# VH-VL binders against q9uuj3r425to622, part 4

Target 1, 198 residues: q9uuj3r425to622
Amino acid sequence: SSLTEDNLIVSLVPKILAYLLDAYSYERDEEVLSCVWTTEVPLKDAFDLKSVLRKTDNVESVLNACVEKYTLSSITCSLRLCLLEFPDSLIRSSFYDYFKAIYTTYTDFEDLDHRLYSIKKCLLHLHSTPLHILEEIIRHLSAYAISIRMKDGQIRHLAKIISPCVLRPPDDLNIIPVEDTHPTLLVIDLINEFENLF

## First folded at step 13 (VH-VL)

Design w5
Fold by ESMFold2, look of step 13:
Order: C-alpha cells, then sequence, then structure tokens
Structure w5 (fold): chain C 198 residues (1-198), chain A 123 residues (1-123), chain B 106 residues (1-106)
C-alpha cells in the first residue's frame, strides 16, 4: 500500500515514537541508549514484531509485551521496516538526483543556507502525510540526539541507518548505492537544523 | 585555561535584534556543546537553548522558539545567539555556558560560564 | 514542563548551617546540580550529581537528593557564602533551573 493510503502508519508512528521517548528514561546503560536506533537486530525478530504491530489496535500493550522479549532496537527496526514497506521514501524518490546534485555542489558550512533553501522548497512539495511523518521522525531523532549530546560520528551513523526511509532512488530495491552519501548528508542536515526547517 | 569571552554590553530598541558572541579558548571547541542562559535584572536563570559547535545540532527552549537562532563559527571558536523582535522583557544578562565533553547521564552541568553580556531593551 | 521550586530567601547566622531546598516531582530520579552566584558575577558550580563537589569547593558544601526534594547544605556558613543559589536538572532535552534562593548571612 502507498504511504498516503495506509492510515495505520499515520497512527502507528507517533505512538511508537511516544513509547520510545518514555522508554529512554528507563535505559540505564549509556552505550545501549546511544545505539537504540543503530544496534543490529536479527531481521526475523524485527519482521515478527512488525507483523504483530500491523495487526493490533492496541500498540501500547504490544510494545510493553515486546520489551520483555525483544530489545528497544527491535522496535526501532520494526518501525523502519514499516516505512520501507511502502514503494516510496518519505521525501519522494523523484528528489533523489535533485539532492545528489545539491550535496555534491554545496558541501561546506557557508553553503548551509543553500542546502536549507533546497530542503524547504522540497518540503513544500510533499503531501501532508509523508511530511507529517518525516517531521515527527526528525523531531524525535533531533531531540534524542540532543538528550545524549551525540558526537558528529554518532549523528552520521544514525543518519545513515534512517536514510533509506527518508530518501532512496526510484527503483524497487530500497537500496542506496554504496557510493551515494547524499541521503545520509540530507538526514544529518534535517536532524541538525530541525529548528530551522519545521 | 578554559575561557569563554563574550561580546560587550548593548542597548537596543523594541523590535530590533540582539546578537551576542561567546569566544572559547583553552580547550577543543568542537568537543563540547554550548548552552545559552539569560537572567533578567533581579530574576533567576533562564535556559534558552543548546548548540553543538561541531555539526550545528541545536535545540531551543519552547519560550524562545521562533525568535532565537544559535550559530557557530569553528574558524574563530565562537558561538552566537541571536534574539529577534526584542521587547523590554528581554532586558537581561546573557551567558554562554560549556557542557561536558562526553555524554554522562548525570549531566549537563556547567563548570565554565562566560562573563555575561548585559543587553538593555528600552523605548 | 518540569518545574523546580526553591524558597525565595534563607537567612542564617555566621557559623550556623544553611539548608536550601529544591522541590520537584520525583526529583530523586534526576541528577541535581547547584550553582552559587555572587552579586554581579557569573554562576559558579558548587555541587554536581546530587552530592559531588568540584575541585576547589569547600567541604562545608554538601548535597542530597531523594524523593521530591534535593537539598544544598552549607555548614559553618561564612559571610562570603552570601549569594544566590540555583538548582538545575536536565529533563530529557531541556535544562531546568530553580527560581533561586537568596542566602543572607547575618
Amino acid sequence: as target 1 above (198 residues)
Amino acid sequence: QVQLVQSGAEVKKPGESLKVSCKASGYTFTEYYMHWVRQAPGQGLEWMGIINPSGGLKSYAQKFQGRVTMTRDTSTSTVYMELSSLRSEDTAVYYCARDLEDYDRSGPYFDYWGQGTLVTVSS
Amino acid sequence: SYVLTQPSSVSVAPGQTATISCGGHNIGSYSVHWYQQRPGQSPVLVIYDDSDRPSGIPERFSGSNSGNTATLTISGTQAMDEADYYCQVWDYRYVVFGGGTKLTVL
């Protein structure tokens, strides 16, 4: 199903993000907390949780049960799988080469305003549902990064992991070519400049 | 020796913008988040926001959303705070304060502060 | 959002013990930090992580935190301790300060 047609995704994302926000307060291990979005999980576990989440009308109770069985990283991975299930990324894939050109031309701090202008222009062309989901995810990731005062390398790793959900090429593979770094660089700007973009 | 040296006092009119600088020395500028805190005359400390001077990650207190902008210049080891649409209530001493080098669940706490910048907004 | 409450003023005689409270819902689950601010000066960290002293802070400064109250205690209070004192926590992505307490030594 397309992202604009699946009302479950619209309601699921904010609930999962709210659950994670609450759950961060209970994670005492600083290193585990810093890797909630980036820790590798068995794909079977993430797919199993995703399938249960798509069948329930009580997301909170399912997530409470899964924290006993699966890690918080299983929850974040399941969310990412839900977003990848749709045929297009949150920023529609028709912008893929547009941003490739931007991030090969405007690479420095002095170019930030040009990149932000390009991002704002793109956001005006998104349908309301993908835009809302993107804003909520980036709001969450920006706040999460601030909450643990992430270093730049940690932000880059986080951005790399989430980037296929945000911007991917217009093919069926859900794969960003290994040489293309612009989706990661775009997500870094979205996270760092959330206050200015949304 | 760690030093945070702020720009000098300013007098502004309502509707104008202020921009305070905070120049860091004696440590690796890009490894420490920087905070801005203000204090109106006779009042308490009020947190305004935080910036990572390396990548520019920033977050603002809700009260200042839409009016505050925090930036940095790594070539001069300087952070900036700009507050727009000034009112008389924005009369305050503005401080920069340095966070910890690394994430620590007990932090942030501020062992180094700038000397403060008095900004007076009067009609 | 999260609120920290301090008394506006505390008075103490020289040599006596001053106690400054910082109230907050379940503040015992936070790490509480304390700052001293003398008139016309920048704040100075005197206690961090509930009870730890930075280098150069006298042993007469101590702190505790449990339940809904964190406390800064100054034993053997001296005239130079006359200042404003602020408690502070980190609430997820926000710094929160208490309203401040003026300590008067008379």
Scores: ipSAE 0.801, ipTM 0.906, lowest interface PAE 0.7, mean pLDDT 89
Fold by OpenDDE, look of step 14:
Structure w5 (fold): chain C 198 residues (1-198), chain A 123 residues (1-123), chain B 106 residues (1-106)
Amino acid sequence: as target 1 above (198 residues)
Amino acid sequence: QVQLVQSGAEVKKPGESLKVSCKASGYTFTEYYMHWVRQAPGQGLEWMGIINPSGGLKSYAQKFQGRVTMTRDTSTSTVYMELSSLRSEDTAVYYCARDLEDYDRSGPYFDYWGQGTLVTVSS
Amino acid sequence: SYVLTQPSSVSVAPGQTATISCGGHNIGSYSVHWYQQRPGQSPVLVIYDDSDRPSGIPERFSGSNSGNTATLTISGTQAMDEADYYCQVWDYRYVVFGGGTKLTVL
């Protein structure tokens, strides 16, 4: 059932993130480490890994066993694929226009407090499961961003990559319009202001 | 030339808060991470935390979690470090230090330091 | 937490070579940086990325890093080199300092 599948994915996310966190500590190639989330990988690899991860109760063991076959970027891509399979984004698509309005109105740095207030208000309306997953992902990404001392442009790029998992338009079959950057901006604020939001 | 100028010495009581400022000049303020490091009298250097150029993203040493807050004001090119619930053990010289931008390095190092701010916590 | 270990003190005669060690588990896989701190002064970067010297630092300062030990070497040590020296690494999200070494020039 869809519910069972969702529960499985929910259980996978923290385990995958924990594995990545550990992996970062052993990665000594800064270039590799700096692009773990942004490097493109063959989709076949990501899908294959996803299928394997979804069939195991021991994520860490599987990932350790596959370390020679799959890169860290393959792991992050697989994770994103899992999240994209949810019926809705972590932040409900019903908030899409809400945040569109927020990020069209409050565009300046001085407006940060207004944006944060709006984000907090939204988070209070999320169910426990998606909220928990969101928190874990953003916590991870915030920590990761600091670890490699990301510049603003890098954070934007990271945010752009993860934003489809965080906030989709109401019709999940539609692509986020290029002109609508508010999901990316939202994720930027989530990453930058994690401690203030969660 | 790059300069980091910190606020003056302070005397505090236990339970109070300190807030040290670090004004940067001579470089593009919004392009560099900033660190805070303290040094108790006769002791070694102790890292407190890091703040990104925009001031939104921070990471603190575990020891100071819950007590330390780092902020930035881009309009004045100033970084702040606030430490609450002060104890006698918090008596130290506090330093701001610039994280040098180096794309080839594996970690931060500090090319410029403030002159230090002595904070004395005594009853 | 990652730990860096330095000797508490090192003594050297003027003109001799001073060696300060910084020990850490597999420290050779990290980039090690070194700071000099004279009494009453702020720290000064003297070596970065194991062996590179910032502009203005004398050539008598050198660094190496291998295995479990990083080393700061000061050749032809002068009186002005008397200071505390700290090694430093980055461990994922944390800056780690060694305990510091007091270098005395006899």
Scores: ipSAE 0.756, ipTM 0.889, lowest interface PAE 0.8, mean pLDDT 92

## First folded at step 14 (VH-VL)

Design x1
Fold by OpenDDE, look of step 17:
Structure x1 (fold): chain C 198 residues (1-198), chain A 123 residues (1-123), chain B 106 residues (1-106)
Amino acid sequence: as target 1 above (198 residues)
Amino acid sequence: QVQLVQSGAEVKKPGESLKVSCKASGYTFTEYYMHWVRQAPGQGLEWMGIINPSGGLKSYAQKFQGRVTMTRDTSTSTVYMELSSLRSEDTAVYYCARDLEDYDRSGPYFDYWGQGTLVTVSS
Amino acid sequence: SYVLTQPSSVSVAPGQTATISCGGHNIGSYSVHWYQQRPGQSPVLVIYRDSNRPSGIPERFSGSNSGNTATLTISGTQAMDEADYYCQVWDYRYVVFGGGTKLTVL
């Protein structure tokens, strides 16, 4: 049952991302487009949409119908909620301390190669399913960041929002301490260096 | 005033690499995306890629994927474009071009251009 | 990939109006920018976001964009306007240029 549910989410992620990509091309409000992933939405809306998406046999139809009922930010939030419901983060929580050590040691720009090596090494240890999901999400976000020409601060903010889906601590799947920034830093590198990592 | 000053002309052999520099002045270097565009003799403008202010985020035209590398040096306000495995078809004038401010989400246009760097690839 | 189509050449007599088209599927939904390139020189932005002129560009330059065609219009064309003109859009992650149009002032 858990496996079936996970498979459903795995199939859902690319469809949602594809829908978003299409939606971006039609969105003419610059403010809306720039905040699709960072805008706060009522959690009820996101949960409702998540529930509908998980129960439907036709995700595309549901998403197409969302235009009138849900904002793009609600869709991105729903996606994040789905990912947060996984038993573990996309990158296994067992790597949490690993990356903590990496980002405490290699903090400078000249250390990028070391970080990339460490990230690649980790990615090689991931199962195909979470790796694929991670790749699709990061690809999407990297493309999105460039499409709206994000500044570093915006990328950081985006990374902060996405990081709980990417890397969680082993004993607390839902809470990442604010003082622990390495998951955010990891996502920044993933976004910035997507082509080098995947 | 905004200025983009590029490195001088180069002559290369097939298989070699070129690296063109673009030194920016007259504005806040760390706030603008930079693009590279080339133009073969008698041909049109061809976009090569984009690099963000920090230099971490890049996007290259598919044609140049695997051969092109764009970098930035904030300390010198310089952007670099390296193209490897050169071919005769890579003979062109290479331009750096400044993107509009990052808050523009409608798409980039180039308000300032470098003077161009002619790179000739010949055996 | 997105494609922009321009005529290879346009000729106009001095003082007359030159019109350069840039065709693309649903190009009206994009922001189109135009560049002028004189022989041996770097491109110069002459129109941005369909119809806006940068500072220093003469008022005789204008632009429009609707449907499947963007248009650069040069009224009262002068000899100095003889150049290549390129339209340009942003296709999500890629810059797309038209093939360029050579404007000849007769």
Scores: ipSAE 0.584, ipTM 0.846, lowest interface PAE 0.9, mean pLDDT 91
Fold by ESMFold2, look of step 14:
Structure x1 (fold): chain C 198 residues (1-198), chain A 123 residues (1-123), chain B 106 residues (1-106)
Amino acid sequence: as target 1 above (198 residues)
Amino acid sequence: QVQLVQSGAEVKKPGESLKVSCKASGYTFTEYYMHWVRQAPGQGLEWMGIINPSGGLKSYAQKFQGRVTMTRDTSTSTVYMELSSLRSEDTAVYYCARDLEDYDRSGPYFDYWGQGTLVTVSS
Amino acid sequence: SYVLTQPSSVSVAPGQTATISCGGHNIGSYSVHWYQQRPGQSPVLVIYRDSNRPSGIPERFSGSNSGNTATLTISGTQAMDEADYYCQVWDYRYVVFGGGTKLTVL
């Protein structure tokens, strides 16, 4: 995607996340709330909303109108589509095999400090823009997971859904091989250890 | 049957760190989030943060961010709270308290508390 | 962040009804929980989800929550009810306690 579109997405991310944060407080259906990021939506709805968001100067007004036409899950899906339009994942794909080795070698509870050290080194070397977007996304997801006291299985499902935005292989196909679980495991650590990592 | 047993009272000097343990028994340790709450002498209850003992998901009250660390050890069914750069104002009884098994919008309420750990910070 | 306000003290005569308020903006949209704490002891849950009593809590304890005020009510107040009382909510990802109310039975 173009650099101009990337700059537009950078300005939208904090506004969409702020809207979602406020909207969580009004969602009384706890099953709906627990699945806001993971519920599948008609892809047309997410693309339509993304298109409208890229053309507006008032994100909150558009999102308020969209609650009556689209679900909160349409908003989260639109955000994920925006992130997938970046030419690379938020953690650049050159780290894909680095983390594959980390999550193959350091698999247990006793190895958490080694994994966190590796993540901290990676974060230090990210460019400021992808680092800020990553931090804002993980901050939001960590707070959201806390707000509903997610079980580990829910965190794993959330992490799997988000992982293509965070770390993809260099092949640029938005496809993580089915045998590769390390992108999901990385996102689990990012969410669980946000307080220690950022 | 549910029991939360905390480590014993401690005396610390300003600038040191404290670390309080809370050992859980009588329930499935990894199914319930754990909270830490402190109470300075003659003062009210002050929430410090929350940890999921299973995966370690954690969140701290803003006042303590940068000074507090919460960890767990599933092999001993124990959660820990560490507070660094201690001041005399950190003198308090520190409690662990168990969350609900499952989320609902009513949020956590605490019917199981540890016995409390008095930490005194003095020169 | 969200703030809960309680009076610092409430005094009642034995046998009378004590009311302890917990003020917060739109607190009626929260679920309010109440704790009793006697000197030197851990807090004890006396009301949860606005108005429910845990097993073992006397029926004289009740609660309500609407608008900007939640209330703990103790009817037939006894000397043993003399304690500190705290209200508590969950605000998104934060536990918030009220400042506490010392109940004195005179």
Scores: ipSAE 0.809, ipTM 0.904, lowest interface PAE 0.7, mean pLDDT 89
Fold by OpenDDE, fold request of step 16:
Structure x1 (fold): chain C 198 residues (1-198), chain A 123 residues (1-123), chain B 106 residues (1-106)
Amino acid sequence: as target 1 above (198 residues)
Amino acid sequence: QVQLVQSGAEVKKPGESLKVSCKASGYTFTEYYMHWVRQAPGQGLEWMGIINPSGGLKSYAQKFQGRVTMTRDTSTSTVYMELSSLRSEDTAVYYCARDLEDYDRSGPYFDYWGQGTLVTVSS
Amino acid sequence: SYVLTQPSSVSVAPGQTATISCGGHNIGSYSVHWYQQRPGQSPVLVIYRDSNRPSGIPERFSGSNSGNTATLTISGTQAMDEADYYCQVWDYRYVVFGGGTKLTVL
């Protein structure tokens, strides 16, 4: 079941991202375009779309057909929901404390090299499927951020939204540390330094 | 007045690295994206990459990926471009150029340019 | 990748009108910018967003963009206008330059 789920996601994620990339070129509202990943959407819409996307063998057809029914933000939200259904985050939860230590120790801009080294080391230990999905998502987000010339605050917001898909705490933790910022910081570095990491 | 002042000309050998600096003045450095563009002798303008106001977010032209690194120092209002594994084909004048608007999806255009830095790569 | 096509050279007599084209697929949907580069100098922005002139640029410079062609027009061309001219667009996350046009004032 896990293998089948992995195969589905490996096929689904790139197709959704490709669709979004194309859709950006047709979106004329700058405000809408700048918030495609961060705008809140009705959860029912996101779940409905997720359900359809997971059952179809033709993702492109579904996405093309739902253009009038679903916003781009609904699509991005559905994608995130799909990723959250994974048994683990893209970066294994076993690295949660590892990165907590890294981002507690190396907090300054001048410490970037140390953080990047740690990230690269982690990436070498990931399985091929999660690593590939991570790379595709970060590539997309990095490019998207550049395309609309995001400010740092916008990048942080984007990183916060996507971070649960990238790094979650271990399941043995009864409480999700909402105050932890290292997952967001990690995603910021992934987005900013995509060219150096992948 | 806005000024972009680049470092001086350099001579390099194949396999070496170059690092060009661009010092900005006359405006709020941390509010504008910066670009690097090069021009080989007798050739056209070639875009190399973009770096955001804080220096965190970067994007490079595919041709230079893996060899180029762009950085910023806000304390000195300076942008840097490093190119490694130099080849004879990397002989060019390198320009920094200010991105006028950083919030418009219509894309960048360059209102101010550095004076250019000639880098010659020869054996 | 998106490609911009310019003629390699254009010649004009002093006082006449010079026209430089920049071709691209559906370029009319882009904002086109133009740069002038005199020999041994850095490029200078002469037109932005298809038809706008920066401060300090003479009124004889104008631009248009529609369909598959953007055009830089220089009326009453002067000797000082002899230079290379480049068109430029933003394609998603890439800056794209035309190949450049050498304008000669005869």
Scores: ipSAE 0.895, ipTM 0.946, lowest interface PAE 0.5, mean pLDDT 93
Fold by OpenDDE, last read:
Structure x1 (fold): chain C 198 residues (1-198), chain A 123 residues (1-123), chain B 106 residues (1-106)
Amino acid sequence: as target 1 above (198 residues)
Amino acid sequence: QVQLVQSGAEVKKPGESLKVSCKASGYTFTEYYMHWVRQAPGQGLEWMGIINPSGGLKSYAQKFQGRVTMTRDTSTSTVYMELSSLRSEDTAVYYCARDLEDYDRSGPYFDYWGQGTLVTVSS
Amino acid sequence: SYVLTQPSSVSVAPGQTATISCGGHNIGSYSVHWYQQRPGQSPVLVIYRDSNRPSGIPERFSGSNSGNTATLTISGTQAMDEADYYCQVWDYRYVVFGGGTKLTVL
């Protein structure tokens, strides 16, 4: 049921993120660490890991045991897959056109306040569960970006990767039109302005 | 020659806001992170936060979250730090410091500092 | 939060060797940086990444880091070395400073 799915995600996401935080501290290769969220992995591995994570009562133990079998990128990919299986994007798909209009109108750096206002307004209309998950993910990504001192291009790439989990079109939750960049832009603002939004 | 020149000393009252500027020169402004560090009289260095080269991404120490705002103006090569709801304990010298990046994941260290800005908060 | 511990003060006679410690849990896994701050002046980087000297810093300044202790060593200490010294690390997303050590040259 929807309720059981919500409970699973609420429990799973924070644990995975906590594990990643710990894992970052042990990764000494800067190149590896900088690409944890963007590196392509075998989909089979990500799906297998996802299946195991969704069935376990002890996520931490599973992840600890996975060190020998899975890369950090496999873990992040599995997390994204879990989020994509959610009934809707974290920000409801009904806001897709809303943000399309916002990011078409307010494109300049000077327009940041208008975008932030629009984002805050949207966040007030989200249910507690997706809002909480969104906050945790954005907090994690913002911190991660700072930890490795990401440049704008890296943030954009990260945002592009995570955007399908954050905002999907209403008619197709799994495919974002190639010409639409506003989901990515939204995630960039969420990451950059975390301190002001949450 | 790299230079960080900060705004002058200020006197504030409790509840007011301060805004310190740091003008950078002698290097490519848009390639370096910037940090803010303060030092209360007779005390040690206290990290306040970090802002990325473009000014988009920033992170603050937990102690200052909700009160501090860091911004950048690329056209003038200036970084700003604003602290609101000032208290007497906010009396300090405030420094901007350039973040030197490396490829060894040694984390940021500060090779250049501003001259400091004394802000006194008193009723 | 990660904590760095320094002695509050260290005294040394001119020409002698001064040693300032910076303690932290597994600090040897971090890169430690050191700053000198003379009275009324801004901090100056004197050691970066445990043991490297920036240009313009005298050779009498050296650093080491292992286990739970990083150390700043000043050989042949001079009057001009009298200052506060701070160690610093990067803990995930936070800059962490030690409490500082006042070095007095007797």
Scores: ipSAE 0.899, ipTM 0.948, lowest interface PAE 0.5, mean pLDDT 93

